# Ledger of designs, part 121: VH-VL binders against NAD kinase (nadK)

Target 1, 268 residues: NAD kinase (nadK), of Syntrophomonas wolfei subsp. wolfei (q0aze0)
Amino acid sequence: MKIILVNNRFKENTEKKAQEIAGQLSALNVEVIIDNGLDEPYAGTVDFIMVLGGDGTMLRAARRYGQRAIPVLGVNMGTVGFLSNIEINELAEYLPLILREEYSLEARMMLEVAVFQQQSLLTRVFCLNELLLRSNSPRMLSFALEISGQKLEPYRGDGLIVSTTTGSTAYSLSAGGPIADPQLDAFIVTPVASHIINKRPLVVSPEREISLHLLEEREAIIGIDGQIKMDFGAENRVLIKRAPHPLLMVNLKAKPFFTSIDRSLQRQ

## First folded at step 9 (VH-VL)

Design N56 (from L6 with heavy chain K103R; framework fv_ixekizumab)
Fold by ESMFold2-Fast, scan of step 9:
Structure N56 (fold): chain C 268 residues (1-268), chain A 122 residues (1-122), chain B 112 residues (1-112)
Amino acid sequence: as target 1 above (268 residues)
Amino acid sequence: QVQLVQSGAEVKKPGSSVKVSCKASGGTFSSYAIHWVRQAPGQGLEWMGVIIPILGTADYNQRFKGRVTITADESTSTAYMELSSLRSEDTAVYYCARGHTWRTSHGYFDYWGQGTLVTVSS
Amino acid sequence: DIVMTQTPLSLSVTPGQPASISCRSSQSLLHSIGFNYLHWYLQKPGQSPQLLIYLGSNRASGVPDRFSGSGSGTDFTLKISRVEAEDVGVYYCMQALQTPLTFGQGTKLEIK
């Protein structure tokens, strides 16, 4: 059995804990690869991915490994989050179940984002939460949204979010989008500070293809999961569709999603 | 709480096809692999294949490949096993069983359906 | 294909006495991480099979302490320390190391 441990080296306690856990796993004849985000993703075959940290670390793991159909477990390191299943102090208790594969899996849809310049593919990335198109200047954007060949009336405002249901509690929520059950598959299309009154969030089938392009030359950026940023101009087009594979998230204990989100909103 | 309920007994003619259903209740259907195992009268158990609903992929025992098709409908939490070109030696009780893991191998079968008798006779 | 061989194929036991069933595989079922992918099932008359022992030696939930599994690699044993009337049925070992998954022929346990 080969396990990838994903951690954030910029959090001092996570690097130390990753080394400790790697030692424990090696003593059980488990091969361990540590991914602290600095190198290219591990290219070999692995059986399991353990993410040590908060939601940000899980988002990075999902972008790097989410398309490989490998179980991914979020282990919380003391910060509150939505993508972790167990706490670090529970890991020793659950480790035998992990090794015996005695856990359930939850499929979380991902986005495939392809950015073009004219007809040339510039980049293709995958993400778990959302793509954000936003203005990078005081001037609002004028842009076109097309959903499965249907051209909507032009948008004017600060931007647009295309989110998965997992991402419904991230940037989309802050922009006025709905909270979605993560067991549902859907795109949530949420405007950011639209100049046009009554531009509402849209909930559409995950089989839809979404495209965006600017109607006027503006300084804009595309953001992926709040972690990747790239320039976007009038010569660019972005295509968003359902990724070929969902992220396979490990459930070792019941997730009380609705009570968890309710509690988070009450605490603020 | 987890239960697998199969469709009722069938009598089929040689050369025809049969499709047996297995409906899961309790637990998360897509999280697990659903295996199919048959047992001819007075004989032992024979593994036929498996479906992994979460990935939409199936794997088959080569003895049945080309005649067996295993599918799943996640919306109804139901797995199906279809066996074509039936012969008298296909007369057996067909069981669905849940592997404890989502993978095609390693799994132990923690829950079994009640079995479906398929009789192939002229 | 991995071939699973059970011995004996039939045994009759007086209630309260022990019973032992052997299962041998044509190749090692021991995975590099230390698990033997060998599982035992019991099929009572007229019923579906039920899980008894998994990963060589672990008792399934609800299985009485009198059942135990042992062995590693190619040789495995299922023991019942004190046979009860409810233990009547056919016992099967199954390898799950690789597909196709394969079963032993079964061992029929009867009460004298």
Scores: ipSAE 0.469, ipTM 0.772, lowest interface PAE 3.3, mean pLDDT 90

Design N57 (from L6 with heavy chain K103Q; framework fv_ixekizumab)
Fold by ESMFold2-Fast, scan of step 9:
Structure N57 (fold): chain C 268 residues (1-268), chain A 122 residues (1-122), chain B 112 residues (1-112)
Amino acid sequence: as target 1 above (268 residues)
Amino acid sequence: QVQLVQSGAEVKKPGSSVKVSCKASGGTFSSYAIHWVRQAPGQGLEWMGVIIPILGTADYNQRFKGRVTITADESTSTAYMELSSLRSEDTAVYYCARGHTWQTSHGYFDYWGQGTLVTVSS
Amino acid sequence: DIVMTQTPLSLSVTPGQPASISCRSSQSLLHSIGFNYLHWYLQKPGQSPQLLIYLGSNRASGVPDRFSGSGSGTDFTLKISRVEAEDVGVYYCMQALQTPLTFGQGTKLEIK
């Protein structure tokens, strides 16, 4: 078995714990590749991906490896997040089940984001939570939203979020979007500080294509999962669609989504 | 282009109420939040509350809850701040300011009124 | 309430020299949508406050390029690269992450 161990080497004790786990796995004849986020993704074939960290580390792992149809397990090393399944202090007890492949998989949709300048593709990225279009100046954006060829009335405001159902508890929630069952496949389109009071979040089929472009030259930013940031101007167009493959998340322990979100909202 | 013009200075007795106006011109009044900030003589700035005219939604600093009311009249592009049960400690310059967005939080104040001095004395 | 702390409370600068003002918040001002809701204002003697820097690092319209803002989360800095006589006044940081909006206590800048 070959396992990628994804960690954030800049967090306290994470590198030491990753080395410790790698040693344990090697003693069981498992080949371990460590990904600390600094290099390009490992290009070889692997059987399993273990993510050591919080939701941020899982988002990075999903962007790097989510399209490969490989099981991904989130192992939390701090405050319980939405994307982890077990705690680090539980790993030793669950390791035999991992090695025997005695777990279930949950498919989570991802976004494919393509940014163009005229006819040229500038970048193509995948994400698990959302794309954020936002103003980078005091001026409101004026932008066009098109859903599967249907042109909506122009938007005016600070921006727009296009989210997966997994991302419904991230930026979309903060902007007034609904909490969605992550078992559902859908795009959630949530305005950010719209100046049109009746602009509501939209829940649309994941088979639809969403495109965005600015109607006026403004300073704007595209954000991906809160971790990647790129400039966006009137010469640019972004196309968003469902990614070819979902992220395959490992379930070793029953994680009640609704009680988890309820508990998190009580802490706020 | 955008201007916020406030009503003139007031002298009030303890226990009375004052109502300060803020008239907006040169812009879309309804699309913006109007905040109220006060400054006692020689002191710093203190946020009192906000109104979103298009929604009629207001939010207040808890220190003033029960005494402050912020309203808006979209037909005249005017916001009002009324403070009741006045005390000598309420002597201050009261400013209205426009938030760059229609939300109750997050806004930065891109335009300010000239200020209204309210003096509370017996 | 989020508490905003400015240092120093006052400073005197020779014209043409740089000045630096710090602002610290009791909790992170970085919102999940990617903005630091921290804004800087200048109040010149006898005038209303005026916007200098918004969202941590963006210069407001009409503000000279010698003013800059930096920082993220809980620690923010306003810098003036070359202080001029017209810069005299009291500088305030303000958090707008959540209500009630709160200001720092102010930093008075004087010319030597």
Scores: ipSAE 0.000, ipTM 0.371, lowest interface PAE 20.6, mean pLDDT 86

Design N58 (from L6 with heavy chain T104S; framework fv_ixekizumab)
Fold by ESMFold2-Fast, scan of step 9:
Structure N58 (fold): chain C 268 residues (1-268), chain A 122 residues (1-122), chain B 112 residues (1-112)
Amino acid sequence: as target 1 above (268 residues)
Amino acid sequence: QVQLVQSGAEVKKPGSSVKVSCKASGGTFSSYAIHWVRQAPGQGLEWMGVIIPILGTADYNQRFKGRVTITADESTSTAYMELSSLRSEDTAVYYCARGHTWKSSHGYFDYWGQGTLVTVSS
Amino acid sequence: DIVMTQTPLSLSVTPGQPASISCRSSQSLLHSIGFNYLHWYLQKPGQSPQLLIYLGSNRASGVPDRFSGSGSGTDFTLKISRVEAEDVGVYYCMQALQTPLTFGQGTKLEIK
């Protein structure tokens, strides 16, 4: 059995904890690959991915490995989040179940983001939460949104978010989007500070294709899961669709989504 | 509380096809692999293949090469096994069974369907 | 394909006496992580098979402690310490190390 152990080396003591866990796994004849985010993703075959950290570390793991149909377990190291299933102090208790493959899986949709310059593909990335188009200056953007070839009225404002249902509690929520059951597959399209007072969030089928391009020369950025930033100009077009494979998330203990979000909103 | 309920007995002619269903209730259907095993009258158990619903992928015993197709419909929590080009030798009770793991191998079968008798006679 | 061989193919036991069934695989079922992917099932007359022992030696839920599994690699044994009338049926070992999954021929247990 081979496991990738994903950690964030820039967080306090995570390298030491990753090495400790790798030692425990090696003692059980499990081969361990440590991914601290500095190198290219591991290219070999693996059986399981364990993410040590908060939601941010899980988003990175999903981007690097989410399309490989490998189980991914979120292990929280400090900050409680929505993408972790167990706490680090619970890992020893659940490790035998992981090794015996006695766990359930939940599929979470991902976005496939393709950025073009004219007709040439510049890059293709995957993400778990959202794509953000935003202005990189005090000037408003003017941009076109098309959904499966249907051209909407032009948008004017600071930007737009295209989110998965998993991403509904991330940046889309801050911009006024709805809270969505992550078991549903859908795109949530949420305007950011629209100049037109009644541009509403849209919930659309995951089978649709969404395209964006600028209508005027402006400085803009595309953000992916809040972790990758790319320049976006009038010569660029982005195409967003459902990724070929969902992220396979490991469930070792029940974590009811609606009561969790309700508690978070009460605390604010 | 997990149950696997299979479709009823079938009588088929040689050269035809049969499609047997297996409806899962209780638990998380898509989290597990659903295996198909057959048993000819008075004979032992023979593994036919498996569907991994969460991936939509199937793996087959090469003995049934091109004749067997296993599918799943997550919306109804139902797995299907279709066997084509039927021969008298395909007369058997066909079982679905849940592997404890989502993988095609490693699994022990913690729940079994009641079986579906398929009789192939001319 | 991994070939599974059971002995004996039939066994007749006086109630209260022990029974032993052997299962041999054509290659090792011991995985590098330390598990033997060998499972035992019981099929009572007219019923679907049911899980008895998994991963070589672990009793399934509801299985009496008079049933035990042992062995590693290529040689495995299922033991019943004192046979009861309800134990009548056909016992199968199955390897799950790799596809295709394969079963032994079955061992028929009868009461004398």
Scores: ipSAE 0.549, ipTM 0.807, lowest interface PAE 2.9, mean pLDDT 90

Design N59 (from L6 with heavy chain T104G; framework fv_ixekizumab)
Fold by ESMFold2-Fast, scan of step 9:
Structure N59 (fold): chain C 268 residues (1-268), chain A 122 residues (1-122), chain B 112 residues (1-112)
Amino acid sequence: as target 1 above (268 residues)
Amino acid sequence: QVQLVQSGAEVKKPGSSVKVSCKASGGTFSSYAIHWVRQAPGQGLEWMGVIIPILGTADYNQRFKGRVTITADESTSTAYMELSSLRSEDTAVYYCARGHTWKGSHGYFDYWGQGTLVTVSS
Amino acid sequence: DIVMTQTPLSLSVTPGQPASISCRSSQSLLHSIGFNYLHWYLQKPGQSPQLLIYLGSNRASGVPDRFSGSGSGTDFTLKISRVEAEDVGVYYCMQALQTPLTFGQGTKLEIK
């Protein structure tokens, strides 16, 4: 078995803990590749990905490896989030289950983002949470949104978020979008500080293609999962589709969204 | 390691303005919110506002609205808090703090700057 | 604004003994997604505040096991099982459910 162990180099104690875990796994005849985010993604075949850290580390792992259809486990290092499944102090208990492949998988949709300059493809990236289009100056944007060939009325405001259901609790929520069950597949389209007060978030089939471009010359950026930033101008166009493969998230410990809410309400 | 480093202490006259900087190193500046919190001598903590650099948006405590402006320069990973029309009661230590985006990203402050003392005196 | 009320405002503890601090909010901090948006900070003398507990009960990285948080809705408690000299400082609860973000008045913990 070959495992990639993903950590955040800049978070206190994570590199030391990653080395400790790598030593434990090596003692069990598991080959370990450590990915601290500084180098290119590991190019070889891998059986499992273990992410040590918070949601940000999981987002990086999903972007780098999510399209390979490899099981990914989030291990909380002290900051609970929406994307971790077990705590670091539970890892020893669950290691035998991981090594025997005794777990279930939950598929989480991802976005495929293609950025064009005129008709030339500049960049293609994948993400788990969202694409953000926003102004990079004090001026509002004027931009066109097209959904599967249907042209909407022009948007005027600070920007737009196109999110997965997993991303519904990230920037989309901060901008007023709905909370979605992450097991549903849908795009959530949330305006950012729209000039038109009646613009509402849209929930759209993941089979649709979303297109964005500026209607006026403005300085803008697009952001991917809050981690990648790219310049976006009037000569650019972005196309957003459902990515070919979902992220396969490992469930060792049941954390049902609705029963978690129910338990919380019972305990107050 | 993530660090927030603030500009040095300032002494200002009533009616003037002050601009405090907060430079982030380690981690991704744009993926987090930067909050500003002040503490008058011997008093508790008071939230002033936040900027979410990737959204380009800022929110303010209504108490300071009209006097406070929070901005960010992503190219230098630096956030700024400017407070105008200074009064003696604005004498305080001003902190920047890193948080996840406040709605839906838990809103806790995992790293704090060292603080900047602003003294307003004649 | 959500009002945060801490009790007691000061606490004097013999080393090795437990300490308990309460935090009450004027409205429920339980969000529909199942989390309590309440966090605890410690400010040691002459230092910046530091995160102790987030989302009601989760210990921040590097925080000793002797610290724990509990509660839900409007009533929250921070407990220190065995107080040590390094625990001296002012403890603050904070709500992050809605703006403006608001802090309790602070609880000063001193060693007897």
Scores: ipSAE 0.000, ipTM 0.452, lowest interface PAE 12.9, mean pLDDT 84

Design N6 (from L6 with heavy chain T28Y; framework fv_ixekizumab)
Fold by ESMFold2-Fast, scan of step 9:
Structure N6 (fold): chain C 268 residues (1-268), chain A 122 residues (1-122), chain B 112 residues (1-112)
Amino acid sequence: as target 1 above (268 residues)
Amino acid sequence: QVQLVQSGAEVKKPGSSVKVSCKASGGYFSSYAIHWVRQAPGQGLEWMGVIIPILGTADYNQRFKGRVTITADESTSTAYMELSSLRSEDTAVYYCARGHTWKTSHGYFDYWGQGTLVTVSS
Amino acid sequence: DIVMTQTPLSLSVTPGQPASISCRSSQSLLHSIGFNYLHWYLQKPGQSPQLLIYLGSNRASGVPDRFSGSGSGTDFTLKISRVEAEDVGVYYCMQALQTPLTFGQGTKLEIK
């Protein structure tokens, strides 16, 4: 059995605990690969992925490994988030269940994002939360949104978010999007400060293709899961589809989504 | 309190096809692999294949070479096993069973359906 | 394919006496993490099979402690310390190390 431990190298406590856990797993004849974010993703076959950290670390793990159909467990190191299932001090208790594969899985849809220049593919990335198109200056964007070849009336505003249901509680929420049950598969299309009064968030089938391009020369960027940032100009086009594989999240204990989000929103 | 409930007995002619259903209740259907096992009268158990509902993928015993198709409908928590080009030797009780894991292998079958008798006769 | 061979194919036991069933695989079922992917099932007359022992030696929920599994690699044994009337049926071992999953031919246990 081979496990990847994904951690954030910029948190010394997390890196030290990753090494300690790797030692414990090696004593149980489990091969461990540590991914601290510095190198390319591990290219070999892997049986399980353990993410040590908060939601940000999980987003990186999902981008790097989410398309491999491998179980991913979020282990929180202190600050409870939406994507972690157990706390680090609970790991020893649950480790036998992990090794015996006695856990349930939850499928979370992901986005496949392809960025083109003219008709040439520049890059293809996957993400768990969202793609954000935004202006990189005080000037409003004018852009075209196409859904499965249907050309909508132009958008004018600061930008647009195309989100998964998991991402409904991230940037989409801040922009006025709905809170969605992450067990549903759907794209949530949320305008950012639209100057068109009747532009509303859209909830669309995950089987659709979404295309974006600028209608005027503007300084813009696209952001992916708040971690990748790319320049976006009038010569660029982005195509968003449902990724081929969902992220397979491990559930070792029940975590009620709606009471958790309600409590989180009221506490702040 | 997981339960697997299968469709009723079928009588089929040689060369036809049969589709048996297996409805799961009391658990997270998509989290587990659903296996199909058959048993001819007075014979032992034979593994036919498995569906992983969470991925929509299936794997089959090569003995059934393109005759078996296993599918799942997550909205109704139901797995299906369709066997085509039926022969008299396909007469058997067909069982669905839940693997404790989502994987195609490793699983032990913690819950079984009641079985569906399929009789192939002219 | 991994071939599973059970011995004996049939046995008759006086109530209260022990019974032992052997299962042999054509290749090792021991995984690198230390588990044997060998499971035992009991099929009582007219019923679906039911899980008895998993991963070589672990009793399934509700299974009486008179049942035990042992062995590793290619040779496995199911033991019943004191056979009772309710234990009548056909016992099957199954390997789950790799697909296709394969069963032994079954061992029929009868009361004398």
Scores: ipSAE 0.574, ipTM 0.805, lowest interface PAE 2.5, mean pLDDT 90

Design N60 (from L6 with heavy chain T104D; framework fv_ixekizumab)
Fold by ESMFold2-Fast, scan of step 9:
Structure N60 (fold): chain C 268 residues (1-268), chain A 122 residues (1-122), chain B 112 residues (1-112)
Amino acid sequence: as target 1 above (268 residues)
Amino acid sequence: QVQLVQSGAEVKKPGSSVKVSCKASGGTFSSYAIHWVRQAPGQGLEWMGVIIPILGTADYNQRFKGRVTITADESTSTAYMELSSLRSEDTAVYYCARGHTWKDSHGYFDYWGQGTLVTVSS
Amino acid sequence: DIVMTQTPLSLSVTPGQPASISCRSSQSLLHSIGFNYLHWYLQKPGQSPQLLIYLGSNRASGVPDRFSGSGSGTDFTLKISRVEAEDVGVYYCMQALQTPLTFGQGTKLEIK
């Protein structure tokens, strides 16, 4: 049995804790691969992924491994977040269930993001929360949005977010998007500071394809899960569709989504 | 609590097909693999295949290759097993069973349906 | 395909006496993590099979402690310390190490 242990090397004592857990797993005849983000994703067969950290570490794990149909468990290291299932001090209690494969799974949709320069594919990435198109200067953007061949009236403003339902509580929420049940599959399309007053967030079928391109040369960027940043110009277009595989998230402990988000929004 | 409820008995002619349903209640349908096992009268258990609802993928016993199709509808928490080109030797009780794991292997069957008798005769 | 062989194919036991059923696999069912992917089921007359023992030696919920599973690799044993009338039925071992999942031919337990 092989487990990938994903950690964030920039948090205090996280590397030391990852080594301790790797030692515990090795004592149980589990082969451990540690992924702290420095190397290419592990390419061999893997049975389970354990993410040590907050939501940011989970987002990285989802981009690296989410398309491989491997169960992923979020283990909280003291940060507030929505993507972890158990706390680090509970790991010893749940480890026997993990090894016996006695847990339930949630499928979480992911985005496939393809960025083109004219007709040439520049990059293809997967993400769990969202793609953000935004201006990188004081000047607002003018851009085109097309949904499954339907061309909408041009957008003018600071940008646009195309989000999964999991991402509904991330940047899309801050921009005025709805809170969505992560068990639903849908794209949430949320304008960022639109100058057109009737541009509302859209909730669309995950079977649709969404494309974006600039109508004028501007300084713009594409952001992926708040972690990847790339320049975006008038020669570029982006195509967004549902990724081929969902992220398989492990449930060992009941964590009701709606009460969790409600408590988070009421916190001062 | 978890319960698997199967469709009722069928009488089919040779050469026809049959589609048996298995509706899951209680628990999380998509978190588990649903296996199909048959038992001819007075005989032992034979594994036919499995559907992994969370991925929409299926795996089959090669003995039934080309004749069996296993599907799932997550909206109704129902798995289906369709067997085509029926022969008299396909007369059996067909069971659905839940594997404790989402995978096609490793699973122990913690819950079983009540069984569906399929009789193939002219 | 992994072949599962059960012995005996049938046995008759007086209530209160012990019973033992053997299951042999054509290759090791022991995974590197230390688990044997072998499970035991009981099918009572006119009923669906029910889980009895999983991962070689673990009793399923509600199964009386007179049932025990043992063994590793290729040789497994199901033991009933004191047979009761309700234990009548056919016992099956199943390997789940790899697909296709395969069952033993079954052992019929009858009361004398």
Scores: ipSAE 0.534, ipTM 0.802, lowest interface PAE 2.9, mean pLDDT 90

Design N61 (from L6 with heavy chain T104N; framework fv_ixekizumab)
Fold by ESMFold2-Fast, scan of step 9:
Formats: C-alpha cells, structure tokens, sequence
Structure N61 (fold): chain C 268 residues (1-268), chain A 122 residues (1-122), chain B 112 residues (1-112)
C-alpha cells in the first residue's frame, strides 16, 4: 500500500505530525510520500491520500489529485472547516480501518475550468469549490454568460460565481447563493453585486457547460477556490464544466452537515 | 467505442486545396476538441490546429494561419481540415485526434484517426 | 513556442533490457494546479500514434506496467523496464501547457 500525506510546509505542527504518521505507517509496511506543496505532485500510483490541515489544504489536494479517483481523507488540525472528516486526535483509532479499507466514500463533484486567450488554450484547472469572476477595480463588469449554447442577456455587476454544491457554503454563500446538500450534483451560478433585479442565482444540471467572457475591457480576475488568481480581460474566455472524476472523500464517521451549517450561520 | 475515421488519400496539384474529413463515433462530439497533426514522410509530428465545437472557434499554429481552416459539423459529428495554396512541402499524412479540452481535460490525445495521405505533385 | 528536445534520437536495445528516453522543455510545464502537462506517445511502424503516458507519469489504459514516466518542470524521462519486440517504434513527448502544442523530435527504438 502507498499513501500520500498532504500537509502545509509553512505550518510546523502539520510537518511534525506528518513525520509521526509516516513513521507509524512505515512500521506497518506502508510506503509513504509526503507532499508539502512545494514540489510537483507525486506522479506514481497511489492507494490513499491523507490530508493534514484545514479546508485550504484539502482544496489544494483536490486540485492536485482529485481527478485520479483515489480515496482522500481530511484530517482536521484545529482550523474551522467543512472538508475534514476526523480530528487529528482521532487518527490513531481510525488507522486500522483505513488500512483494512473499512470506510465509505462520498463523491464530491469538481469543476473543470479551461481558460482561453482568444482561441488559444492558456490553462486548465480543476477545483472543488468555485470559480469566481470579479472586478479588480471599483468599476462594474459587463460580461456574457452562455449555458449549454444558450446565450443569456448580458450581465452587469461586480462578477459571477460558478460553484459546485460543496462550494455552496464558500464564496457563493457570501454572494447570496443557496446552501446545497454537498451530496447533490449541480452547478450554482451566483451573481456578485448585480444591479439587474432579474439576475438571481441559478441551480443548473451538472451536465451543462458554462462559458464566460467580458463584453468590454476591464480589470478583472478569475479566482479558483480562493487560492489561484488569474488576470482576465476581454480577449479571454472561460469554459466551465463538471470535471470527469469526482473527489472521493473518505467517510469514517458521520459529519452532521446541516447542523454544522446551521450553527455557523448563527455565528454571523 | 470511440472511433475517428478519416477520408481517403488525395493526390493534388500545387496551388490547389485539399479538405480532409474526420468522422467521430461513440461519445458526445460537441464535448471534445478535435486536433489536426501532420507528419511529412520520415519526419516528426507537427500540430496544425484545433476546433473547439462548444466555443464555435478554431485555433491554429501560426505557421499555417492564412492557409488552414478547421471546421466542424455537429449534425454529422465530422470535423474538417482544409489546407489551401498547396506546395510540394505539404505532402504528409494528416491525422485528426481527440483532445480532452472538455472531459478529462489535460490536452492529451486519447484517440487518433487512421491518417490521410495527401500527396502534392504536378 | 515551447521547444521540446528528446535524447537520444535513436537507440537499439536487446530484448529484455531496459530503455530510457529523455525529454526537456524550454520552459516549465508544471501548472499551478500541480500537474505537468507532458504526455508521451508511441507510433508503431505504419500506425497512428497512441497515448502511453499522460501528465508526466500516468499510464494510459491498456499500457503495460513496464512503461513508466517521471520528471517535473523541464526534465522528463520515459522508461521501459524490459523492452519487448512489440515496443519498436518512435516515441514522442508533447507539451500541452500552451498552444501551439509542440512535440519532441521523436526517439526511434529498435531491437538488436
């Protein structure tokens, strides 16, 4: 068996814990690869991925490995989040179940984002939460939205979010989008500060293909999972669709999504 | 399941044009990009361009801009590559290949056509 | 354009022996999402190219485990642990980080 331990190089507590866990697993004849985020992702075959950290570390792991259909376990290191399944102080009791493959998997859809400059493909990225198109200046954007070949009336506002159901509690929530059960597959399309009263959030089939481009030159950016930023101008176009593979999240214990989100909303 | 079938060999005179077809079967045509790659006799592979049906756009290698046109007909699941102002140097095998611009998008070509030999001779 | 350079351009291998092919890019093929946009293809005599390895190290469906890819950034290697007669052909690396997509010159593998 081969396991990747994903941690954040700049968090000393996760580095120490990764080494401790690697030692435990090596003693059980498990090959361990540590991914600190500094180098290229491990390219060989892997049986399991363990993410040590908060939601940010999980989002990075999902972008690096999510399309490989490998079980991914989120282990919380003390930060608030929605993507971890167990706490670090629970890991020792769950290790035997992990090694015996005694767990269930929850499939979480991901987005595939392809960015073009005119007709040339610039980059492709995968993400678990959302793509955010936003103005990088005080001026509103004017942009075109096309859903599965259907051209909508132009949008005017500060931007647009195209989110997975997992991302419904991230930026989409802050922009007025609905809270979605993360076990559902759907795109959530949420306008950011639109002045057009008819522009409401849309919940659409994950089989839909979404295209965005600016209708006039503005300073704008595309954000991916709140971690990657790219300049976006009138010569750019972005295509968004369901990624080929969902992230396979390991479920070792019930995590009460609805009660957790209910408490989080009360703290706002 | 997935198959790309190209039109047959062509013999053309210098200055004329050629149009090669690539018919896709199995899977959703509009969800993928169709790339064109050529190979002169005894030479390596050279990327010519791509049609991205969902965008309704094509992109070309700068070396062929002005002479190459790539189109698609979604009703017949067929992509076309037309090369004009043919020269002897355009003698090559022309391949279509399916790219993952859309599904499993990483720009690798998972399926290739059988190739079409175009010979330019007076 | 990104320039792809393969070495060697040809090699002859006794059946059962290993083979190694190098591919170097003029700029990093590592995207910020963590993937190297480097793919390997094999063109057997008289046939269309076929995908062997994608994203640096992932074997395509149906490709034997004796094939492996490694590397990151600008330096990549394709290895065949035990060359078989059916492995004869020309091997190409390709970058797909940006257009125009570009191939290496090709490496011809022959059996001694």
Amino acid sequence: as target 1 above (268 residues)
Amino acid sequence: QVQLVQSGAEVKKPGSSVKVSCKASGGTFSSYAIHWVRQAPGQGLEWMGVIIPILGTADYNQRFKGRVTITADESTSTAYMELSSLRSEDTAVYYCARGHTWKNSHGYFDYWGQGTLVTVSS
Amino acid sequence: DIVMTQTPLSLSVTPGQPASISCRSSQSLLHSIGFNYLHWYLQKPGQSPQLLIYLGSNRASGVPDRFSGSGSGTDFTLKISRVEAEDVGVYYCMQALQTPLTFGQGTKLEIK
Scores: ipSAE 0.000, ipTM 0.389, lowest interface PAE 17.0, mean pLDDT 84

